# VH-VL binders against Putative bifunctional riboflavin kinase/FMN adenylyltransferase (ribF), part 5

Target 1, 179 residues: Putative bifunctional riboflavin kinase/FMN adenylyltransferase (ribF), of Geobacillus thermodenitrificans (a4it50)
Amino acid sequence: MKVHEANQGLTLPGSVVAIGAFDGVHQGHQAVLRQAVERSRQLGVESVAYTIDPPPRCRFQGSRMLTTLQEKLDRFAVLGLNHAVVAHFDERYAARRVDAFIRELTALNPREVIVGQDFRFGRNREGDVALLRRHFPVRIVQTVCCADGQRISSTRIRELIERGEWEQSTVLLGWPLSS

## First folded at step 12 (VH-VL; from m1 with heavy chain V34E)

Design p1
Fold by ESMFold2 at other seeds, look of step 12:
Structure p1 (fold): chain C 179 residues (1-179), chain A 123 residues (1-123), chain B 107 residues (1-107)
Amino acid sequence: as target 1 above (179 residues)
Amino acid sequence: EVTLKESGPALVKPTQTLTLTCTFSGFSLSTSGEGVGWIRQPPGKALEWLADIYWDDDKYYNPSLKNRLTISKDTSKNQVVLTMTNMDPVDTATYYCAHRPYDFFSGYPFDYWGQGTMVTVSS
Amino acid sequence: DIQMTQSPSSLSASVGDRVTITCLASQGISDYLAWYQQKPGKAPKLLIYDASSLESGVPSRFSGSGSGTDYTLTISSLQPEDFATYYCQQYYSYPLTFGGGTKVEIK
């Protein structure tokens, strides 16, 4: 798998791009990433994981991330992604972040962009992916829930770890707990 | 149309615990990226951020008040609750709740505010 | 913590004047800055987000500029309804912090 910085201007003749923060690469994230790999093979193009480091919600909590960036990238490689593109939060300016994001995705020539049901782009409460769809074909993957009907999320996994519920956190995560 | 409204007591005594409820409409905390924050303003003074809570139950507190604040939500009722322990006369202020969304990149500012509720702390 | 310093703390102006308010952050905030207007007895109203983007329904006489640590709110031709207190706020990182306010008064 080849790793790129978002601002390096990676260009591909075609791709399937999965977008997400992917903190921990938990089983819900794996659903999105596996679909990107499967669809890329069906379409004869390369798969890309487009991610951000640190995830915006984790920047305020010190070491609360489920994985380091390298651990996240290693997990992408295990899942079979061809490329990872990493955007860094500290290099994003509020006024320019949407334009930079669209430009970076456009260079990848996506045949499909795959996001989870919880993905949000912009301030539009009801049409969060609508702006993205004006630029690209977007596929939404349904929220993955455990048997209880509770969603699998990085926040829930962090809470389980903080409570010492190791077995359940490992099941939801789908990987051994990181150091 | 997004609206928020604060409710709670107008008067509390020193050392008591303040409980404020924010009731909102026009969005849901079951929707990814949605959040509600609390801000206060002492009479004639500047605004001070207190706490945020998001759709996935992530919470953030002003460090200067962290040991005194608890924020929670009831998504089915469209409510957010703030409690603040050990109230002191310096905590006399108007308390606002406000909408604050996040997306894949970052948070946004408080785009919709409640009207505020005045809380006076005195013996 | 990122400190936000507004200047001036107050100013007097006449209808039609150009008004400039400055907000200085203690570190770079990458345009994650908002401006609010607050009238007496009312909640703040968002005017500008992302340093320079005008919120829907806000008159075009309001504009925001600046970058890095230095940000400016400009009212190009002051109207009677613009006499209020103005606050800047950074949302680059927690804790969220506001400037001390600038009261714009009738001269």
Scores: ipSAE 0.490, ipTM 0.819, lowest interface PAE 2.2, mean pLDDT 87
Fold by ESMFold2 at other seeds, look of step 14:
Structure p1 (fold): chain C 179 residues (1-179), chain A 123 residues (1-123), chain B 107 residues (1-107)
Amino acid sequence: as target 1 above (179 residues)
Amino acid sequence: EVTLKESGPALVKPTQTLTLTCTFSGFSLSTSGEGVGWIRQPPGKALEWLADIYWDDDKYYNPSLKNRLTISKDTSKNQVVLTMTNMDPVDTATYYCAHRPYDFFSGYPFDYWGQGTMVTVSS
Amino acid sequence: DIQMTQSPSSLSASVGDRVTITCLASQGISDYLAWYQQKPGKAPKLLIYDASSLESGVPSRFSGSGSGTDYTLTISSLQPEDFATYYCQQYYSYPLTFGGGTKVEIK
């Protein structure tokens, strides 16, 4: 798997791009990423995971990240992605972030862009999913739930870890708690 | 048409627990990326952020007040509740709730504010 | 934590004056900065987001500029309704922090 910085301007003749913060690469994230790998093979193009580091709300002490960047990238590679494109939050100026994102995606020539059900892009009528759809075909992957019917999320996994519920947290995550 | 309104007691005694409710409309905390925060302002003084809560129940607290604050939500009632324990006269302030969304890249500022509710702490 | 230092803490100005208010962050915040206006007895009102973007319905005499750690709010021609207290706020990272405020008073 090849790893790229978002600001490098990677260009591909075609792709399927999965977008997400993917903290922990838990089973819900894996559904998105696996669909990107499957669709890229069906369409004869390369698969790309577009991610951000760190996740937008995991700054300083409020939330513990489930994975380091390198652990996240290693998990992408195990899932069979051809490329990872990493956007660094500290390199992304507020006023230009939407334009930069669209430019970076456009260079990948996506046949499909795949996001999870919880994906949010932009501030309402600017940079939202509808705006993204004006530029690219977008597929939304439904929320993945565990056996008890609750959604799988990084927040829930962190809560289980904090309570010492290691077995359940490992099941939802789909990886060992430390790589 | 986003609106928020704070409700709670106007007067509390030292050591009591303050409970404030923010009731809002024009958005839902079932919607991905939506959040509500609490900010206070002592009379004649600057604004101070207290806590945020998001649609996915993720929560953030001002570290200087972390041991005193609890934030929760009732999505079905469009309400957010803040509790603050062990009130002291220094906590006398106007308390605001405000809307603050996040997207894939970052958070946004507080774009819609409630009118505020004055809470006086005195014996 | 990111400290936000506003200057001046107060100023006196006349209608028609050009007013500038500065906000210094203790580290780079990549333009994740907002400016609010607050009139006595009222809630703050968002004026500027992302350092330089004007919020809908805000008069064009307000503008924001700056980058890195140094940010400025400018009122190009002060109007009677602009006498208020102004706050900057960073939303780059938690904890969220506000500047100390700048009171703009009638000279």
Scores: ipSAE 0.484, ipTM 0.805, lowest interface PAE 2.4, mean pLDDT 87
Fold by ESMFold2, look of step 14:
Structure p1 (fold): chain C 179 residues (1-179), chain A 123 residues (1-123), chain B 107 residues (1-107)
Amino acid sequence: as target 1 above (179 residues)
Amino acid sequence: EVTLKESGPALVKPTQTLTLTCTFSGFSLSTSGEGVGWIRQPPGKALEWLADIYWDDDKYYNPSLKNRLTISKDTSKNQVVLTMTNMDPVDTATYYCAHRPYDFFSGYPFDYWGQGTMVTVSS
Amino acid sequence: DIQMTQSPSSLSASVGDRVTITCLASQGISDYLAWYQQKPGKAPKLLIYDASSLESGVPSRFSGSGSGTDYTLTISSLQPEDFATYYCQQYYSYPLTFGGGTKVEIK
């Protein structure tokens, strides 16, 4: 898998791009990423994971990341992604972030952009993927839930880890805890 | 149309616990990216952020009020509740709840505010 | 914590005047800066987000500028309804913090 900085100007003749913060690369994230690999094969193009570092809410309170950047990238590679594109938050000014994001995605020539149901882009009234669909074909992957109907999320996994609920956190994460 | 409305007691005594309810419409905390915050303003003074809660139950508190604040939500009722313990006359203020959305990149400012509720803490 | 220093604390101006209000952050906030208007007895109203983006329904005489630590709200031609107190606020990091306010009095 090749790793790129978002501002490096990576250009592809075609792609399927999965977008997300992917902190922990938990079971819900894996559904999105696997769909990107499957669709890229069907369309004869390369798969790309577009991610942000650090994950947005982790930057507000620092030590709540489930994975380091390198650990996240290693997990993308295990899932079979061809490329990872990393956008760094500290390189983004508020007013310019939308234009930079759209420009970076456009250079990848996405045949499809794949996001989870919980993905939110922009402040717009729709509160959904409608803004992104104005620019690209977007496929939405169903939110993955456990048996009680609760969704799998990085926030819940972090809470379980904080409470020492290691077995439950590992089940939701789908990867062993390193320490 | 997004609207928020604060409710709770107008007067509390020192050491009592204040409980405020924000009832809102025009959005749901079942929707990804939605959040509600609480802000207060002492009479004639600047605004002070207190706490935020998001759709996924993630919570943030002003550290200067550490351990006095609890924020919670009831998504089915479109309500957010703020509890503030050990009230003191310096906590006399208008208390607002406000909508604050969040996306893949970052949070946004408070775009819709309730009208506020004045809480007086007697001496 | 990021301190927001707002100046002036108050000003008086005539209808039609150009008014500027400044906001200094104690560290860079990457344009994560909002401006609010608050009229007496009312809740704050969002005017500007992301330092320079005008909120829907806000008159075009309001504008925001600046970057890094230095930000400015400008009212290009002051109107009688602009009598209010104005606050800046950073949302770059928690805790969220506001400036001390600028009271604009129309003379």
Scores: ipSAE 0.476, ipTM 0.809, lowest interface PAE 2.5, mean pLDDT 87
Fold by ESMFold2, look of step 13:
Structure p1 (fold): chain C 179 residues (1-179), chain A 123 residues (1-123), chain B 107 residues (1-107)
Amino acid sequence: as target 1 above (179 residues)
Amino acid sequence: EVTLKESGPALVKPTQTLTLTCTFSGFSLSTSGEGVGWIRQPPGKALEWLADIYWDDDKYYNPSLKNRLTISKDTSKNQVVLTMTNMDPVDTATYYCAHRPYDFFSGYPFDYWGQGTMVTVSS
Amino acid sequence: DIQMTQSPSSLSASVGDRVTITCLASQGISDYLAWYQQKPGKAPKLLIYDASSLESGVPSRFSGSGSGTDYTLTISSLQPEDFATYYCQQYYSYPLTFGGGTKVEIK
């Protein structure tokens, strides 16, 4: 898998791009990433995971990442992604971050852009998905729930880890606990 | 149209626990990226952020008040509840709840505010 | 914690004046800066987000500028309805912090 900085201007003749923070690469994230790999093979193009480092809320006091950047990238590679593009929060002016994002995606020539049902882009999700769809075909992957019917999320997994519920946290992650 | 409204007691005694409810409409905390925060303002003084809660139950507290604050939500009722323990006369303030959305990149500022509720702490 | 130092704490100006309020962050905040207007007895109202973006419905006489640690709110031609206290706020990191406020009074 090839790893790129978002600001380095990777250009591809075609792609399928999965977008997300992907902290922990839990089973919900895997649904998005696996769909990107499958669709890229069907379309004869390369798959790309577009991610941000650090994940949006992990840079705050009291927030902790489930994975390091390298651990996240290693998990992308195990899932079969051809490329990872890493955007860094501190390298973008607040007002221009949307335009930079669209420009970077455009250079990848996406045949499809794949996001999870919970992906949020801008203050108005419906308007922001419509903006993405003006530029690219967008496929939405449904939220993955665990056996108890609760949403699989990084927040839920952090809570399980804090309570010492290691077996359940491992089930939601879909990866071995680091030890 | 996004609206928020604070409710709770106007007067509490020192050492009591304050419970405030924010009831809102025009958005849902079942929707990814949505959040609600609490801010207070003592009479004639500046604004102070207290706590945020997001759709996925992620929570952030002002560390100067962390041991005293609890924030929770009831998504089905479009409500957020703030509990603040051990009230003191210095906590006399107008308390606001406000909408704060978050996206893939970052959070946004508080774009819609409730009217505020004045809470007086006196013996 | 990122401290927001706002100056002046108050000012007096006449209708038609250009008013400038500054906000200094204790570290870089990458333009994650908002300005609010608050009139007596009312909740704050968002004017500017992302340092320079005008919120919908806010008059164009309001503008924001600056970068890094130094940010400015400008009212190009003060109107009678602009008597208020103005606050800056960073949303770069938690805890979220506000400036001390600038009260703008008509002469």
Scores: ipSAE 0.479, ipTM 0.811, lowest interface PAE 2.5, mean pLDDT 87

## First folded at step 13 (VH-VL; from q1 with light chain S93D)

Design q4
Fold by ESMFold2, look of step 16:
Parts: sequence; structure tokens; C-alpha cells
Structure q4 (fold): chain C 179 residues (1-179), chain A 123 residues (1-123), chain B 107 residues (1-107)
Amino acid sequence: as target 1 above (179 residues)
Amino acid sequence: EVTLKESGPALVKPTQTLTLTCTFSGFSLSTSGEGVGWIRQPPGKALEWLADIYWDNDRYYNPSLKNRLTISKDTSKNQVVLTMTNMDPVDTATYYCAHRPYDFFSGYPFDYWGQGTMVTVSS
Amino acid sequence: DIQMTQSPSSLSASVGDRVTITCLASQGISDYLAWYQQKPGKAPKLLIYDASSLESGVPSRFSGSGSGTDYTLTISSLQPEDFATYYCQQYYDYPLTFGGGTKVEIK
């Protein structure tokens, strides 16, 4: 798997791009990433995981990521992704982040962009995916729930770890906890 | 249309606990990226941020007040509740709740505000 | 904590004047800066986000500029309804912080 900085302008002749923060690469994230790998094989193009480091609210004091960046990238590689594109928070202009994101994705020539049901892009409460769809074909992967009906999320997993619920956190994560 | 409205007592005695409820419509805290914050403004003075809560139950508190503040949500009722313990006359202010969304990259400012509720702390 | 210093604290101007208000952050905030207008007895209203992006429905006479630590709100031609107090706010890092406000009075 090749790792790229988003601002360096990776260009591909075609791709399937999965987008997410992917903190922990939990089973819900894996659904998105595996679909990107499968679709890329079906379409004869390369798969890309587009991610951000750190995840949006993990950069504040007291926040904890489920994985380091390297652990996250290693998990992408295990899942079979061809590329990872890493965007870093330290953008110079807040107002231009949406345009930069679209330009970076456009260079990948996506045949499909794959996001989870809870993906949020821009300020629009409704139709955030609709804005992305104006530029690319977008596939939405349904939220993955655990046996009790609650969605699998990085925040849920962090809460379980904080409470010492190691067995349940490992089930939702789908990987061994780091030691 | 996004709307927010604060409710709670207009008068609180010193040492009592203030409980404020923000009731909102036009968005849901079950929706990824959605958040609600509380801001106060003493009469004639500047705005002061108090606390935020997000769809995933992540919470942030003003460190100068964090021992006194608790923020919680009831997503099914579209409500956020702020409690502030040990009220003092210096806490007399208008209290606002406001909408603050996050996206994949970062947060946005408070784009929709409630009309505010005046809370006076006096005997 | 990121300190937001706003100047002037107040000003008086005539209808039609160009007004500028300055906001200085104690560290770089990467354009994560908002401007709000607050009229007496009313909630603040978002005017500008991301330092220079105009909020929908806000008159075009309002504009924001600046970068790094130094930011400016400009009202190109002051109107009677612009009598208000204006606040800047950073949302780069917690705690979220506001400037002290600038009261604009119409002479």
C-alpha cells in the first residue's frame, strides 16, 4: 500500500475512494473500506482510503485516538487498500478546505466515492452527500450495528474502554486492543 | 428551519443549582456532525462560552467553570440540559444555547442561536 | 487559552461611513474566526465564518479579511440598522473564546 499526503496532489487514472476518519478502523469502518476494495477490483481501478489525521475532535486536550496514524495505515493495508491519502488538520485557510478536498478527490478520478451513512461534509445539515454527488458518483454504506442495535462508533468504543469493558470493545473494534 | 429556545428559572438564589433546557428543531443530535453549545452574557458584558455537546455524546467545558457544569442531551426530545452548581450573583447573565456543526475536517461557529433566557442570582 | 483582543471597544459613525473593527488572536488560528452582530436585547447573529465567508442572508456591505492572528470586519457603508455590538470568536481550539466586543453607535 502506498501512503500519500493529500496536499501533494496524487493523480490516478481511476479509483474507488473510501472517505472517513476511520479512527480504530472498527467494524463499521471496515464495511466501508472492504466495499472500496471490492468495487475497485470489479471496476479494474485502484482503491484509495482518504483519511484525516488527527480525526476532527481528537486533536483537543483529553481526547484519545483508538489508533496511531501508523496503526490505522497498517489496518488499511491488511484490508487490501492500494493507497492511503492522508489529510492533515493544519490547513492554512479554513474557508478553502472544501474546495481543496474536492480538488484532491478529483485528481484521483474516482469511479465511485464510498462513505458511511454518518459521513458529514460541509455545513449543510441535509444533503452533505448531495453536494459530494454533484462532483462524483457516491455510494453510501449502511450503518453497522452491534447485537444490541446501537451503531458501532469510535466514541462508543472509547467509552467501553474507559469503563473497562474490554471484551465488548474488542468485538466492536474487530482488532486486538493495542498493548 | 433551525430554531432553539432556552427555558429555566428567571431567578435563582445563591448556592442553588441552575438547570437550563435547550429545546430545538430543524436538526437532530442523532445526526452525525450536530452539536449544541451554551454561551452566557452578563449584562453589558462580553459573551462567554460554557459548554458543548455533540451527537456522539462528546462534551467540552470551559475550564474556568468545569467543576460546576454538566451538559447532557435527550436526543429523542431534541433537548440539551445544562446544570451549573453553586450559583453566585456574578453568574447573573443571559444564557443562550446555539447550534454548532462539525464536518469531516473541523467545526463551524455557532450559526443559529436561541433568543436567550435571563437568569438573575439574588436573594 | 487563545485570547481574542478586539478594538476599538466602541466607536461612533455616521450613516454611509466605512467602519473597520480589528480582532487579534494570541496565536495563529488558521482562519477559524467568526464575526457576530448583536443588537440590544437580541441574540448574536452570525455574519461571517472562516474569517471571510459571508453567512447567507447577510448584506454584502459586511466583509471579513485577515489571516494568522490579525482579522478585520469591514462595513463598507454603514446603515441605521447596523447599530449594534460586534464580536469576533475563534473556533480553532477549546476553550472557545470571544473578543470583548465593539459597540458601533450611529451619530
Scores: ipSAE 0.515, ipTM 0.820, lowest interface PAE 2.3, mean pLDDT 87
Fold by ESMFold2 at other seeds, look of step 13:
Structure q4 (fold): chain C 179 residues (1-179), chain A 123 residues (1-123), chain B 107 residues (1-107)
Amino acid sequence: as target 1 above (179 residues)
Amino acid sequence: EVTLKESGPALVKPTQTLTLTCTFSGFSLSTSGEGVGWIRQPPGKALEWLADIYWDNDRYYNPSLKNRLTISKDTSKNQVVLTMTNMDPVDTATYYCAHRPYDFFSGYPFDYWGQGTMVTVSS
Amino acid sequence: DIQMTQSPSSLSASVGDRVTITCLASQGISDYLAWYQQKPGKAPKLLIYDASSLESGVPSRFSGSGSGTDYTLTISSLQPEDFATYYCQQYYDYPLTFGGGTKVEIK
């Protein structure tokens, strides 16, 4: 797997791009990423994981990430992604963040963009993908839930780890715990 | 069509606990990216941020208030509740709740505000 | 904490005047800067977000500029409804902080 900085401008003749913060690369994230790998093979193009470091709210108040950036990238590689593109928060100005994102994706020439059901792009009050669909073909992967009907999320996994509920946290994560 | 409205007591005595409720419509805290914050404004003075709560139950508090604040939500009722303990006359202010969304990249400012509720702290 | 210093604290102007208000952050905030308008007895209203982006429904005579630590709100031709107090606010980092306000009054 090749790793790129978003600001260095990777260009591809075609791709399938999975987008997310992917903190922990938990089973919900894996559904998105595996779909990108599968679709890229079906379409004869390369797969890309587009991610941001740190995840948006993990940079505040010493919040704990489930994985370091390198651990996240290693998990992408295990899942079979051809490329990872990393956008860094400290290199992205507020006024231009949407335009930079669209420009970076456009250079990848995506045949499909794959996001989870809860992905939010832009200021839409309902938090949907409608803005992204104006620019690219978008496939939405349904939310992965555990047996109790609750969503699998990085926040929930972090809470389980803090409470010492290792068995459940490992099941939701789908990887060995890193700490 | 986003609207927010604050409710709570107009008068509180020193040392009492203030409880304020924000009731909103036009969005839901079950929707990814949605958040609500509380801001206050003493008469004739500048705005001061108090606390935020988000759809995923993350909470942020102004550290200057030394654990006096608790924020919670009831998503099914479209309500956010702020409590502030040990009220003092310096806490006399208009209290606002406001909408603050997040996307994949970062947060946005407070785009919709309630009308505010004046709380006076006096014996 | 990021301190926001707003100037002037007040100004007097006539209808039709160009008005400029400045806001200085104690550290770089990467354009995570908003401007609000507040009329007496009313809640603040968002005018500008991301330093220079005009909020929907806000007249084009309002504009925002600046970068890094230095930001400016400009009203190109002041109208009667623009007499109000204006606040800047950073949302780069917690705690969220506001400037002290600028009262724009009738000359």
Scores: ipSAE 0.505, ipTM 0.818, lowest interface PAE 2.3, mean pLDDT 87

## First folded at step 14 (VH-VL; from p1 with light chain S93D)

Design r1
Fold by ESMFold2 at other seeds, look of step 16:
Structure r1 (fold): chain C 179 residues (1-179), chain A 123 residues (1-123), chain B 107 residues (1-107)
Amino acid sequence: as target 1 above (179 residues)
Amino acid sequence: EVTLKESGPALVKPTQTLTLTCTFSGFSLSTSGEGVGWIRQPPGKALEWLADIYWDDDKYYNPSLKNRLTISKDTSKNQVVLTMTNMDPVDTATYYCAHRPYDFFSGYPFDYWGQGTMVTVSS
Amino acid sequence: DIQMTQSPSSLSASVGDRVTITCLASQGISDYLAWYQQKPGKAPKLLIYDASSLESGVPSRFSGSGSGTDYTLTISSLQPEDFATYYCQQYYDYPLTFGGGTKVEIK
């Protein structure tokens, strides 16, 4: 898998791009990423994971990330992604991030952009996906829930780890906690 | 149209617990990226942020008040509840709830505010 | 914690004046700065977000500028309805913090 900085202009003749923060690469994230790999193979193009480092709320929680960047990238590689594109928080000013994001995605020539149901872009409620759809075909992957009907999320997994419930956290994560 | 409204007692006694409810419409805390915060303003003084809660139940508290604050939500009722323990006359203020969304990159400021509710702490 | 220092604490101005209000952050906040207007007895109203982006429905006489640690709200031609208290607020990092306010009064 090849790793790229978002602002360094990776250009592809075609792609399927999965977008997300992917902290922990938990089973809900894996649904999105596997869909990108499967669709890219069906369409004969390369798969890309577009991610941000650190994830937006992890700045507020200090070192509470479920994975380091390298651990996250290693997990993308295990899932079969061809490329990872990493956007860095401090490389974007608040007032201009929309333009840069769209330009970076456009250079990848996406045949499809794949996001989870929880994906947000901008302040508008559901208009965020509509903005992406003006530029690219967008596929939405349904949120994955555990057996009790609760969603699988990085926030939930962090709470389980804080409470020492390691067995349950590992099940939701789908990876060893310290691998 | 996004609206928020605070409700709760206008008067509490020192040492008592304040419970405030924010009832909102025009958005849901079942929707990814949605959040609600609480801000207070003592009479004639500046604004002070208290706490945020998000759709995924992630919570943030002002560290100066963390031991006294609890924030929770009832998504089915479109409500957020703030509880503040051990009230003191210095806590006399107007309390606001406000909408705060975020996206893939970062959060946004408080774009919609409730009208505020005045809480006086006195014997 | 990121301290927001707002200047001046008050000012007097006439209708038609150009008014500037400054906000200084104790560290860089990468343009994650908002300006609010508050009239007595009312909730704050968002004017500017992301340092320079005008909120929908806000008159074009309001503008925001600055970067890094130094930010400015400008009212190009003060109107009677602009007499209010103005607050800056950073949303770069928790805890979220506000400036002390600038009261704009009739001269």
Scores: ipSAE 0.426, ipTM 0.794, lowest interface PAE 2.6, mean pLDDT 86
Fold by ESMFold2, look of step 14:
Structure r1 (fold): chain C 179 residues (1-179), chain A 123 residues (1-123), chain B 107 residues (1-107)
Amino acid sequence: as target 1 above (179 residues)
Amino acid sequence: EVTLKESGPALVKPTQTLTLTCTFSGFSLSTSGEGVGWIRQPPGKALEWLADIYWDDDKYYNPSLKNRLTISKDTSKNQVVLTMTNMDPVDTATYYCAHRPYDFFSGYPFDYWGQGTMVTVSS
Amino acid sequence: DIQMTQSPSSLSASVGDRVTITCLASQGISDYLAWYQQKPGKAPKLLIYDASSLESGVPSRFSGSGSGTDYTLTISSLQPEDFATYYCQQYYDYPLTFGGGTKVEIK
């Protein structure tokens, strides 16, 4: 798997791009990422995981992250992604971040952009997925639930870890804990 | 249409605990990225941020007041509650709740505000 | 903590004047800056976000500019309804902080 900085301008003749913070690469994230790998093979193009470091609110609480950046990238590689593109928060200006994001995705020539059900782009109900769809075909992957019907999320996993429920947190994560 | 409304006591005695409720509509704290914050304004003075809470129960507090503040939510009622302990006359202010979302990139400013509720702390 | 310093603290101007209000951050905030208008007895209203983006429904006579640490709100032709106090606010980092305000009085 090749790793790129978002602002270095990776260019591809075609791709399938999965977008997300992917903290922990838990089973819900894996559903999104595996869809991208599967679709890229069907379409004869390369798969890309587009991610941000740190995740949007984690930069205020560094110990909240389920994985380091390197651990996250290693997990992308295990899942079979061809590329990872990493956007760094401290390299983004507020007024330019949407334009930069669209330009970076456009250079990847995406045949499909894949996001999870919780993906948020733009403010509130303004500038939602509809803006992204003006530029690219977008697929949404449904929320993954465990056998008891509870959603698998980074928040749920962090709560289980805080309570010391290590076995259940490992089941939902789908990887060994990084501690 | 996003609306927020603050409710709580108009008068509080020194040392008592203030509890304020923000009731909102037009968004849900079950929705990824949604958040609510509290801001206060003493009479004739500038705005001061107090606390934020997000859909995933993540919370942020003004460090000058951290030991006095607790923020919580009840998603089923579309409510956020702020509790502030050990009230003092200097805490007399109008208290606002406001909507603040995050997306994949970062946070946004407070785009919708409640009307505010005046809380007086009297000796 | 990022300090936000507004100037002037107050001003008086005539209808039709061009008005500028400045906001200085104690460190770079990468355009994560908002401007609010507050009329007496009312809640603040968002005017500008991301330093220069006009909020929906806000008249085009309002504009924001600047970068790094130095930001400006401009009212190109002051109207009677623009009597208010204006606040800047950074949302780059916690704690979120506001400027001290600028009271605009119509002569």
Scores: ipSAE 0.511, ipTM 0.815, lowest interface PAE 2.4, mean pLDDT 87

